# Ledger of designs, part 12: VH-VL binders against Pre-rRNA-processing protein TSR1 homolog (Tsr1)

Target 1, 166 residues: Pre-rRNA-processing protein TSR1 homolog (Tsr1), of Drosophila melanogaster (Fruit fly) (q9vp47r84to249)
Amino acid sequence: APFLVCLLPMHEQIDPMSALEILKSCDSELVVENSPSGIVYINLPRFKQRFAFVTPPVGRGNELIALDYLKVCDTTLLLTTAAFGDDEIFDRWGQRIFNMMSAQGIPTPVVALMDLESINPKRRPAAKQAAQKVISKLLPEEKIMQLDTASEALNVMRRIGGQKKR
Below, E stands for the ipSAE of ESMFold2; O stands for the ipSAE of OpenDDE; V2 stands for 0.75 times the mean of E and O plus 0.25 times the DockQ between their complexes.

## First folded at step 4 (VH-VL)

Design e4 (from c18 with heavy chain T104K Y105F; framework fv_cosibelimab; at its last look DockQ between E and O 0.04; V2 from the best seeds 0.00; counts 0 for: pae E 9.9 > 2, placed apart)
Fold by ESMFold2-Fast, scan of step 4:
Structure e4 (fold): chain C 166 residues (1-166), chain A 121 residues (1-121), chain B 112 residues (1-112)
Amino acid sequence: as target 1 above (166 residues)
Amino acid sequence: EVQLVQSGAEVKKPGSSVKVSCKASGGTFSSYTISWVRQAPGQGLEWMGVIIPILGIANYAQKFQGRVTITADESTSTAYMELSSLRSEDTAVYYCARVSRGYKFSHFDYWGQGTLVTVSS
Amino acid sequence: NFMLTQPHSVSESPGKTVTISCTRSSGSIASNYVQWYQQRPGSAPTTVIYEDNQRPSGVPDRFSGSIDSSSNSASLTISGLKTEDEADYYCQSYDSSTYHWVFGGGTKLTVL
């Protein structure tokens, strides 16, 4: 049975498919299968794990259906970005959906930060620290994971695969 | 890239049932979230229901509750709409439409060509 | 569920601008995205506006969408009217509490 992962953008400008492309780069031997239902299957032989990725609806009016997607998934990968500055790690959508998730007891997610590679190298440590500060207020024990390179994608896949299966 | 192709026109007697199919094709990444919409001659668009396979649910407009069943066969990329206890006022063109997937679940981005169902004695 | 109310018909001369309204009966119009579909006789509907104000590829700039929270309405505006714009126009929104799509009653646009 595949490990079902919800790709949840915490900012409406994040394209979750771009995150999925980075995750696909983690291993030259992985096998990708797309289903007509919109599920993307990734078989990762080195972990002996099959992952299934789904993207919930996001944005205004989609809160309840997004929560229903989260309830059927084994885990959630929260997608954040450094592209819009330190004060926009979560936009208004991200703030709303996260508050609803925590109120309903949705399982603890994995948090990824994208677009650090596009930032001036001298600013990257400060940007990552700002993002971690925001996440730590909401999830004190969760460490934000960078997601820009194939090596980082492999670390994210390993973290996801280590979560408790529903 | 994506096409929705519906089954052909049907002529049915009052009291019978009709089952219309909608086959999705094209693209390597698509969605089975399919809505059904009907339009009686000279009338407006009327939403009937939706199948959301990822959630394992089908939901129906109150007017059709108990008479309509929407199903999906993901192995053949085909959605079905079955309407029972047909009356003359069920004469209409029936459309399937894909609810846009992506990260915004908002509009019907692809529509089938429509299936005319005529209910007459 | 809420209702979406449109005028039954509108008419205007070629080259002029027309606006079609879509009013939500309960809850805020801004709570959910609004789409607009164009339907010519004998054809399936096609999208002219999605997510309040976005145009699909191939839809000319003459088509625009807007939301007015004060009147609880969405509007489709078509400028530089052409005879080919004659069609029925339907607004649509999503009721997230019940997982229902709601269509407006439709507006017949006549270009004379």
Scores: ipSAE 0.207, ipTM 0.723, lowest interface PAE 5.2, mean pLDDT 86
Fold by OpenDDE, look of step 5:
Structure e4 (fold): chain C 166 residues (1-166), chain A 121 residues (1-121), chain B 112 residues (1-112)
Amino acid sequence: as target 1 above (166 residues)
Amino acid sequence: EVQLVQSGAEVKKPGSSVKVSCKASGGTFSSYTISWVRQAPGQGLEWMGVIIPILGIANYAQKFQGRVTITADESTSTAYMELSSLRSEDTAVYYCARVSRGYKFSHFDYWGQGTLVTVSS
Amino acid sequence: NFMLTQPHSVSESPGKTVTISCTRSSGSIASNYVQWYQQRPGSAPTTVIYEDNQRPSGVPDRFSGSIDSSSNSASLTISGLKTEDEADYYCQSYDSSTYHWVFGGGTKLTVL
């Protein structure tokens, strides 16, 4: 069975499809299959693994729906961004859904930081550190993974593939 | 370091209610998820329920549904567990514990010191 | 839903190795992570193992966890047993079908 991964934006303005496109670039030999239901399947021969990506709706009013998605997923890929500043790693939606999912259990989390390459290079180290600081408070001992390049995407896929399934 | 400090021991009559408090310090309370676990004398640990303070949402073990109420006050960083219609079988040490984050199968990483509740006629 | 079953008690001499089992009644033990708590007399429980075999800071490497899918059980192994290891030990897991945290019955470890 594939690793079922929930792409969960921790900011309403994050497009999970952008993350998925980066993930799809991790290997030239991967095979993508799009289902009518919106599930995106990725076969990664390099790892001899299959992945299924789902993207729940986000924003106020969609919390319960998102939680339902998480109930069936093996992994939660928490999507964060450096684009909105160091003080807004999580918006209100992100904070809310994070707290809610914590109560029922979070599918093994992976935290991705996007858009780091979009900010001033001089600010990137500080931005990454700021994001890590926020995440460390919420997920102790969890290290943020960058998700801007194909190489980074491969690392994210590797980590997901190495996680314990439900 | 996170610390959970609970209220003192209680002696109650059958049919009455008890409310135990759990004050958290050493972190951001709004980011916490607090569970309550009890342990009868010489017995094992039993999960009772959990609360997300920032949302005021609580979930309960089926066994205690309708009889337990878990609440939280963010302004004082305190969680509460109220158990009504007390019975002798409710005599136990009651613990609050922080639920770890980031994992599907979270563990309880910080515990209060426990509160003994004795129910006797 | 499921239950976790532990032996009521185990005993061993200092310096030896002891293993405490935790058997899941239904569903695969590998589908959930198992945690282990140590509880000394008169004290609150403390985590010694989480996520099957992860040790919190301060927990010695004498403590280890394992999963055996064939017997549908988790095990806590304590090597180089010390007197201070005498305590009750509880396994724990999460039942996503009922949304309950489930504890084992506990095992009393006596250091002879």
Scores: ipSAE 0.017, ipTM 0.604, lowest interface PAE 8.3, mean pLDDT 91
Fold by ESMFold2, look of step 5:
Structure e4 (fold): chain C 166 residues (1-166), chain A 121 residues (1-121), chain B 112 residues (1-112)
Amino acid sequence: as target 1 above (166 residues)
Amino acid sequence: EVQLVQSGAEVKKPGSSVKVSCKASGGTFSSYTISWVRQAPGQGLEWMGVIIPILGIANYAQKFQGRVTITADESTSTAYMELSSLRSEDTAVYYCARVSRGYKFSHFDYWGQGTLVTVSS
Amino acid sequence: NFMLTQPHSVSESPGKTVTISCTRSSGSIASNYVQWYQQRPGSAPTTVIYEDNQRPSGVPDRFSGSIDSSSNSASLTISGLKTEDEADYYCQSYDSSTYHWVFGGGTKLTVL
């Protein structure tokens, strides 16, 4: 049975398909299977792991549906972005859904930071540190993981695969 | 290109049931969420219900609760709407529609061609 | 649950501007996005505006949408009316508390 992973954007402008394409790049021998229902299966034969990725609807009005997705998944990959500044790690949507998931007792997610490579190189360490400070206030036990490259995608996949199955 | 193809027109007697199919084709990611809408002759659009396959949830307008069953076969990208205890006022065109894909859940971006169901004695 | 109320019909001459209203009965019109669909005779509806004021690809910029929180309504505005714009128009919104979509009653636009 594959790990069922919810790709949850914490900003309405994050396209989860962009994250999924990066994750698909993590290993050249990776096998992708797309289902008619929109689930994307990723098989990593070298690590004997199989993942099923789903993407909920997001944005204003979708909070309850997104929560229902979170409740059926084994784990959640929170998608954040550096592209919109340090104060936009979660937008209004992201803050609202996070507050609701916390009230529902959803297990601690894995947190990815995308688009750090789009930041002025001089600002990247500070931007990553600022994002980590935001995440540390909300999820004290979680270290934010960069997700811009194939190598970083492999690290994210390993972290996800190390989560316990619900 | 996503295309929704519905089953053909049906003529039914009062008290019977009808099951309309809606097959999604095209694109690598099938519709996550299929909604059903009907339109009686000369009348407006009336939302009936929705299926969200990953959640195993079908949700119905109160008017149809107890008479409608919406299901999906994910292996064939086909949704179904079954309406039971048919009455003459159930004569309508029945549409399936995909709720917009991706991270925004706002509108019906693809519609089936419609299925005329005529309920007459 | 809420209702969306539209005028039954509107008419206007080619080249002119028409506005179709959509008033929400309870709760704020701004609570959920408003969509607008065009339906020509014998055809399925198609989207002309989504998320209050966004146009799908291929919809002319003479179609625009707006929200007026003071009147608790949405509006579809069609400028530079063409005879091809003659159709029924429906507003629609989503009730997040019930996972329900609500349609307005529809407005027949006649282009004389």
Scores: ipSAE 0.006, ipTM 0.567, lowest interface PAE 9.9, mean pLDDT 84
ESMFold2 (binder alone), look of step 5: mean pLDDT 90; pTM 0.920

Design e5 (from c18 with heavy chain R101Y Y103W T104R H107P; framework fv_cosibelimab)
Fold by ESMFold2-Fast, scan of step 4:
Structure e5 (fold): chain C 166 residues (1-166), chain A 121 residues (1-121), chain B 112 residues (1-112)
Amino acid sequence: as target 1 above (166 residues)
Amino acid sequence: EVQLVQSGAEVKKPGSSVKVSCKASGGTFSSYTISWVRQAPGQGLEWMGVIIPILGIANYAQKFQGRVTITADESTSTAYMELSSLRSEDTAVYYCARVSYGWRYSPFDYWGQGTLVTVSS
Amino acid sequence: NFMLTQPHSVSESPGKTVTISCTRSSGSIASNYVQWYQQRPGSAPTTVIYEDNQRPSGVPDRFSGSIDSSSNSASLTISGLKTEDEADYYCQSYDSSTYHWVFGGGTKLTVL
């Protein structure tokens, strides 16, 4: 059975397909099988592991569906971005779902920070710190990982693959 | 071509249970959710529940919680609906239907042919 | 959950236009997509309108869907009525707060 990963945007403006494109770039030998309905299967031979990426609907009214995805996935990749400002790492959806995850006792997720290379280099440390502070409120042991380049994507895949399978 | 094929008609006694199957062909089974909908003679469509096969999650209409169990076997591309503690009011045609999941739910794009379950004493 | 209310029956002559309403009891009709299904006796339903106003391939342009926020209703409109349009029609929507699908009670369309 593939290692089941929930791609969970913490801002409604984040396109999880953009994250998937970066993740697909992690290895030239990687095999992708796409589903028209939005499930993406990735076979990564160097890790001898198959991944299935699912994306729950986001936004108001979709909280219960998202929580159900989180309960049965092997891990969750939280997608964050500072592209909308250091004070808006999470929008209202992100804040709500993050609080609900904590209340449900969902296992520690992997957290990715996107679009860091699109902002002024001088502002990148502050952006990463802002994202880290938001995550650390509920997950003090979790370190945010960048997700902009192929090498960063490989590190994220390794981190995900190292989680204990449900 | 995508098709959903259901098991044959059943006649059951009150208090027993029935398990109806729905075999999917075409497409990737785990890419879709499967809902169960019933229709009593001369009545409207009533949603019973859904299974998301890749996740193993099922959700049920409140009216049927505690009596209905929906499961899926990905290896055989088959979904099942089991309804227990049958009463005469459960006499109906039971349909399975496929629906995509993602950002927004699409229509029930493919339906099984229906399975008549008759509950009689 | 909310309820979707349809008229029990509508009737009209061939060539005329008929409109079937689907009214949501609580929350906005526009908060989730509305689908419309046609069911003939002895058959499973088939989609005639999806995502409020889209037609599947093979469904004639005589079928259209609309949303009216002022009455909190969706409508299925069938123009140029033909005898083969005689069927039961069901609206359906999704309740995101409970992740339930909800069907309307159905409308029997009689032509002639």
Scores: ipSAE 0.006, ipTM 0.489, lowest interface PAE 13.1, mean pLDDT 84

Design e6 (from c18 with heavy chain G102P Y105W; framework fv_cosibelimab)
Fold by ESMFold2-Fast, scan of step 4:
Structure e6 (fold): chain C 166 residues (1-166), chain A 121 residues (1-121), chain B 112 residues (1-112)
Amino acid sequence: as target 1 above (166 residues)
Amino acid sequence: EVQLVQSGAEVKKPGSSVKVSCKASGGTFSSYTISWVRQAPGQGLEWMGVIIPILGIANYAQKFQGRVTITADESTSTAYMELSSLRSEDTAVYYCARVSRPYTWSHFDYWGQGTLVTVSS
Amino acid sequence: NFMLTQPHSVSESPGKTVTISCTRSSGSIASNYVQWYQQRPGSAPTTVIYEDNQRPSGVPDRFSGSIDSSSNSASLTISGLKTEDEADYYCQSYDSSTYHWVFGGGTKLTVL
């Protein structure tokens, strides 16, 4: 059975399909299958692993259905972005869903930060620190992972694949 | 590019059942969620239920609970709405509609053309 | 479990502005997004406003949406009225606690 991953945006402006495109760049030999139900299957022969990616509804009023998606997944990839400034690593949606996940026992999350390479180099350390600070509030041992390049995508896929299958 | 194509008009007797199909084409990388809405002649839009294939669940408006069943066949990208114990007041146009991009469950962005179901003796 | 109430009909002259209200019976109108659909006789509904105030491609900027928390209602405003705007308009929102979509009763817009 494939390893089921929930792509959970922590900001309504994040496009999870953009994250998926970066993840697909991790290996030239991976095979992608799209299900009519919207599940994206990625077979990664290098890891001898098959991943299935799903994206829940997000935004105001979608908290409960998003939690239901998380409950059926083996792990969650939390998507954050540096594109909206240090004060907006989570929007109101992200803050609320993060607190709700924490209350219910977060299902082995991995945290990705996108768009760090696209901001002014002098601002990158502050942006990464702001993202880490938000995550560390509830997950003090989790280290945020960058997700901009193919090499970083490979590291994220490896981290995801190493999580315990539910 | 997304299209929802419904089955043709039906004439049914009271007490029978009807099963309307809705075939989706175009596809996306996101989960398909299909709602069913009906409209009796001269009346407003009435939500009947939704199928969320990725969760394996369907949910229904209380008025139709026990009489309606919504299913999906992912292999053919087809959703179905079956309404049983038909009465004359079930005469209506039945629409399927796609819930917008799975991560913004807000509006019905694509609608089927509608299927007229007439219940008469 | 909540209801959305619209006026049964509104009418206005060509070139003028009309506003259609949609009032939520319980809970805040701002708790969930509000959409607006236009339906002409013999046709399926089409979206004119989604997520409170967004317009789909192809919908003229004469159409706008707003939320008023003080009256617990959403409004669809159509300026520069044209005869082709004559239609039934429906508001819609989502009850996330029950996975339930709710439609307003609909408003018949007459342009005379």
Scores: ipSAE 0.041, ipTM 0.640, lowest interface PAE 6.2, mean pLDDT 85

Design f10 (framework fv_satralizumab)
Fold by ESMFold2-Fast, scan of step 4:
Structure f10 (fold): chain C 166 residues (1-166), chain A 121 residues (1-121), chain B 107 residues (1-107)
Amino acid sequence: as target 1 above (166 residues)
Amino acid sequence: QVQLQESGPGLVKPSETLSLTCAVSGYSISSGYYWSWVRQPPGEGLEWIGFIYYSGRTNYNPSLQGRVTISRDNSKNTLYLQMNSLRAEDTAVYYCARKGTSYRPYYMDVWGEGTLVTVSS
Amino acid sequence: DIQMTQSPSSLSASVGDSVTITCQASQDIRNYLNWYQQKPGKAPELLIYDASNLKTGVPSRFSGSGSGTDFTFTISSLEAEDAATYYCQQYHNLPYTFGQGTKVEIE
């Protein structure tokens, strides 16, 4: 049975398929199958694991639909971005949906930070640290995972694959 | 040179569905980060309708009350806009526009010439 | 939604004059604001992005400034070809919103 992962943008201007393209780059031997329903299946032989990725609609009015997706998934990958500065790692949508997830009892997610490569190289360490501080206020035990390169994607896949299956 | 060209029916009756096409040349639509639709009633200002990411995922202006669908056909290098339940106030010039890169800054750098849609009342 | 209030709605000026347009956001949008020029019968064209950055190829007489909620667009020495409607646009939050436009007429 595939390990069902919700790709949840914590900023309305993040395209979760951008994250998925990076994740797909993690292994040259993986097999991808796209379903007509929009589910993306990834078979990762290295981990002897099959993943199924779903993306809920985001933005105002989609909160309950997004929560329904999260309720049926084995884990959630929260997608954050450095593109809008360190105080917009979560936008208003992200803040709202995260609070609702916590209230609903959704298990602790994995958090990814994208777009550090779009920042001046000298500033990237400071930007990552600032993002971690934001995440630590919400999730004290979670370390933010960078998601820009293939090697980072492999680390993220390993982390999500290690979560408890429902 | 990148060019965008909108086309549509010109005249649509109230309560009908509008279907518009945006043909893109000189650039692959799958290479742009997102593609927007923006409209402008005659003599009025600009209103953002929505966009579609290169992946096919969409975001729409909530003010349009779920009446809008944006889609694309990568093989035809073409973008589409459908808007149902048309009203007189939907009379406008409709533009498509490109956001080229996935990183900041976020702006629409290439626009089509626009196509006028008149909704008769 | 973030509301963008632009002023003035219209102005008339002579070639060589300095023209200033302002744009006010109902919420803090940092510097996530673009300025577009729309000539009669034409599509909008980007002039300024991220509040103060001039797009490559745009004449240096155009400039922008501001952050947070208050923004200014200036044409330092008006040319006849600058007769157009100018729009500010925020991209801090979806939906993207535009100011109502400022029509610049040449006397």
Scores: ipSAE 0.025, ipTM 0.649, lowest interface PAE 6.7, mean pLDDT 87

Design f11 (framework fv_satralizumab)
Fold by ESMFold2-Fast, scan of step 4:
Structure f11 (fold): chain C 166 residues (1-166), chain A 121 residues (1-121), chain B 107 residues (1-107)
Amino acid sequence: as target 1 above (166 residues)
Amino acid sequence: QVQLQESGPGLVKPSETLSLTCAVSGYSISSGYYWSWVRQPPGEGLEWIGFIYYSGRTNYNPSLQGRVTISRDNSKNTLYLQMNSLRAEDTAVYYCARGLSYRSPYYMDVWGEGTLVTVSS
Amino acid sequence: DIQMTQSPSSLSASVGDSVTITCQASQDIRNYLNWYQQKPGKAPELLIYDASNLKTGVPSRFSGSGSGTDFTFTISSLEAEDAATYYCQQYHNLPYTFGQGTKVEIE
């Protein structure tokens, strides 16, 4: 069975499809299949592993639906951004869904930081450090992973593939 | 240095679709920023319509009931606004604006001069 | 949606006067508030962002203060060219919303 990954935006302005496009760039031999149900299958020969990505609805009123996705997935890739300021790595939706997720004991996720290219180059190191500080406060053992380039995407895919399967 | 210039039909009939263009010069719209549309009915205040992020992501004001589409053409460095099912209350000056969001602040630092759209018979 | 309420709707003052405009948010927006100036027939111009930060090139007589739900915009010594409508705008949550505007007239 494919390794089932939930792409969970922690900010309503994050487009999970843009994260998927970056992830798809990680390997030239990668095979993608789109399902009518919205599931995106990625076969990564380099890791001898098949991934299935699902994206729950986001925003107010979608909390329980998102939790249902999280409960059936093998892991979660939390998508974060500092493009709206280092004090808004999680917006109100992100804060709510994360609290609900944590209360239910959902397994430790992988955390990605996107959109550093939209931030003034001089501020990028500080933004990355601020995001890591927020994540470390919530998830002490987790290191935030940058997700902007193909090589970074490969590292994220490797980290995801290393998570415990249900 | 960066300039935005709106253009549109001026007069549109009720129930028709409005199509507006915003030509951007001095900066590539695919290189950064949020690109917004804002309208102002005659004698009234400002209403944010929506934006398109340089990556192509869009967000729209729910008050417009799903009637709005914002798009772009990177090769022409141009933004577009389409609004369907026009009503008299859609009469307004329409502005495009560049929104700058770096770290915390989000503000519209460059605006076009606006184009008046009248919805009537 | 976050509702922004400005007070007063209009005011008239003389050159050299100090004028203040208030903006109240229907919920806590932290310091995520901008102030714009709009002269007749022209597009709005940003004056202040992040509640209290003066945009580069804007005269120092303009200032902003406040956080949470209550914000103030001040012109410390009014000049003739300051005749305009002023708007507050929150960017704490989508959709972005504006106050109804305050018209400042010079007598």
Scores: ipSAE 0.000, ipTM 0.482, lowest interface PAE 13.7, mean pLDDT 84

Design f12 (framework fv_satralizumab)
Fold by ESMFold2-Fast, scan of step 4:
Structure f12 (fold): chain C 166 residues (1-166), chain A 121 residues (1-121), chain B 107 residues (1-107)
Amino acid sequence: as target 1 above (166 residues)
Amino acid sequence: QVQLQESGPGLVKPSETLSLTCAVSGYSISSGYYWSWVRQPPGEGLEWIGFIYYSGRTNYNPSLQGRVTISRDNSKNTLYLQMNSLRAEDTAVYYCARGYSGRYPYYMDVWGEGTLVTVSS
Amino acid sequence: DIQMTQSPSSLSASVGDSVTITCQASQDIRNYLNWYQQKPGKAPELLIYDASNLKTGVPSRFSGSGSGTDFTFTISSLEAEDAATYYCQQYHNLPYTFGQGTKVEIE
């Protein structure tokens, strides 16, 4: 049985498929199988683990559906972005769904920060720190993981694969 | 250094489809940045067409949506622009450019030399 | 869409003169504005980003300022090689939009 991972955008303008393409770059020996249902299966030989990625609908009116996805998944990868600036790591959707997750007692997720490559190199340290500050208010023990490169993708996959399976 | 070089047919007839390529050297297009297309009709100003982000995400100028597709081939390190239903008003120099910024979306720091496309019967 | 209006559309000045170009946005764009230089027959080149930051390698005679809706671009001591068309560009909202350009001619 694969590890079931929910790719949850914390900003409506994040494309979870673009995150998934970065994750696929982590190993040249990856075996990918696309399901008609929209589930993406990834077999990662390095970890001797299979992953199944699902993406809930996002945005206003989709909160309960997203929570239903989270309840059945083994872990959640929260996708955040630096592309919209330091004050918009989470948008309104992200803030709302995260508050609802906390109330439901969902297990501690893995948090990824994307799009650092798209911002001025001089501003990247400040953006990383701003993102960490937002995450630390809500998840004080959690360190954000960058997700822009193949090596960063491998670190994210390793972190996910180390989670306790339901 | 990073260099971009556009190429295309030069002359295209009305109602046909335009296909342009942008060969990138010195940087892997799958490793970062936004990759954009911008056009300039002879003697006129600049118009942004669209971009593809290194992740594969695209955005197009709404005035041109339905006619424009931007794509890439990571193995060839090449960007593509396709525009259908060409009109005389689409006559322009077409540039590809690389962009980055401190907030979404970006500014363009490296440009190709441009390729002239003339739409004429 | 955000409309960008430049003033003047063209100007003529002598080497050593100080010239100022303005750019007005139809709505608040914060500091999300760039300035490009385009010499005849060449591609545009980035000079100023985020309203006031000089790109590395660009001469210090070029500067930018402003925020919100009103922006200025200044050449403090015009050189012969500065004959070009200058464009402002906003990136606060998609689609990205350019001003109509200001042609700077050397007398």
Scores: ipSAE 0.000, ipTM 0.479, lowest interface PAE 13.1, mean pLDDT 84

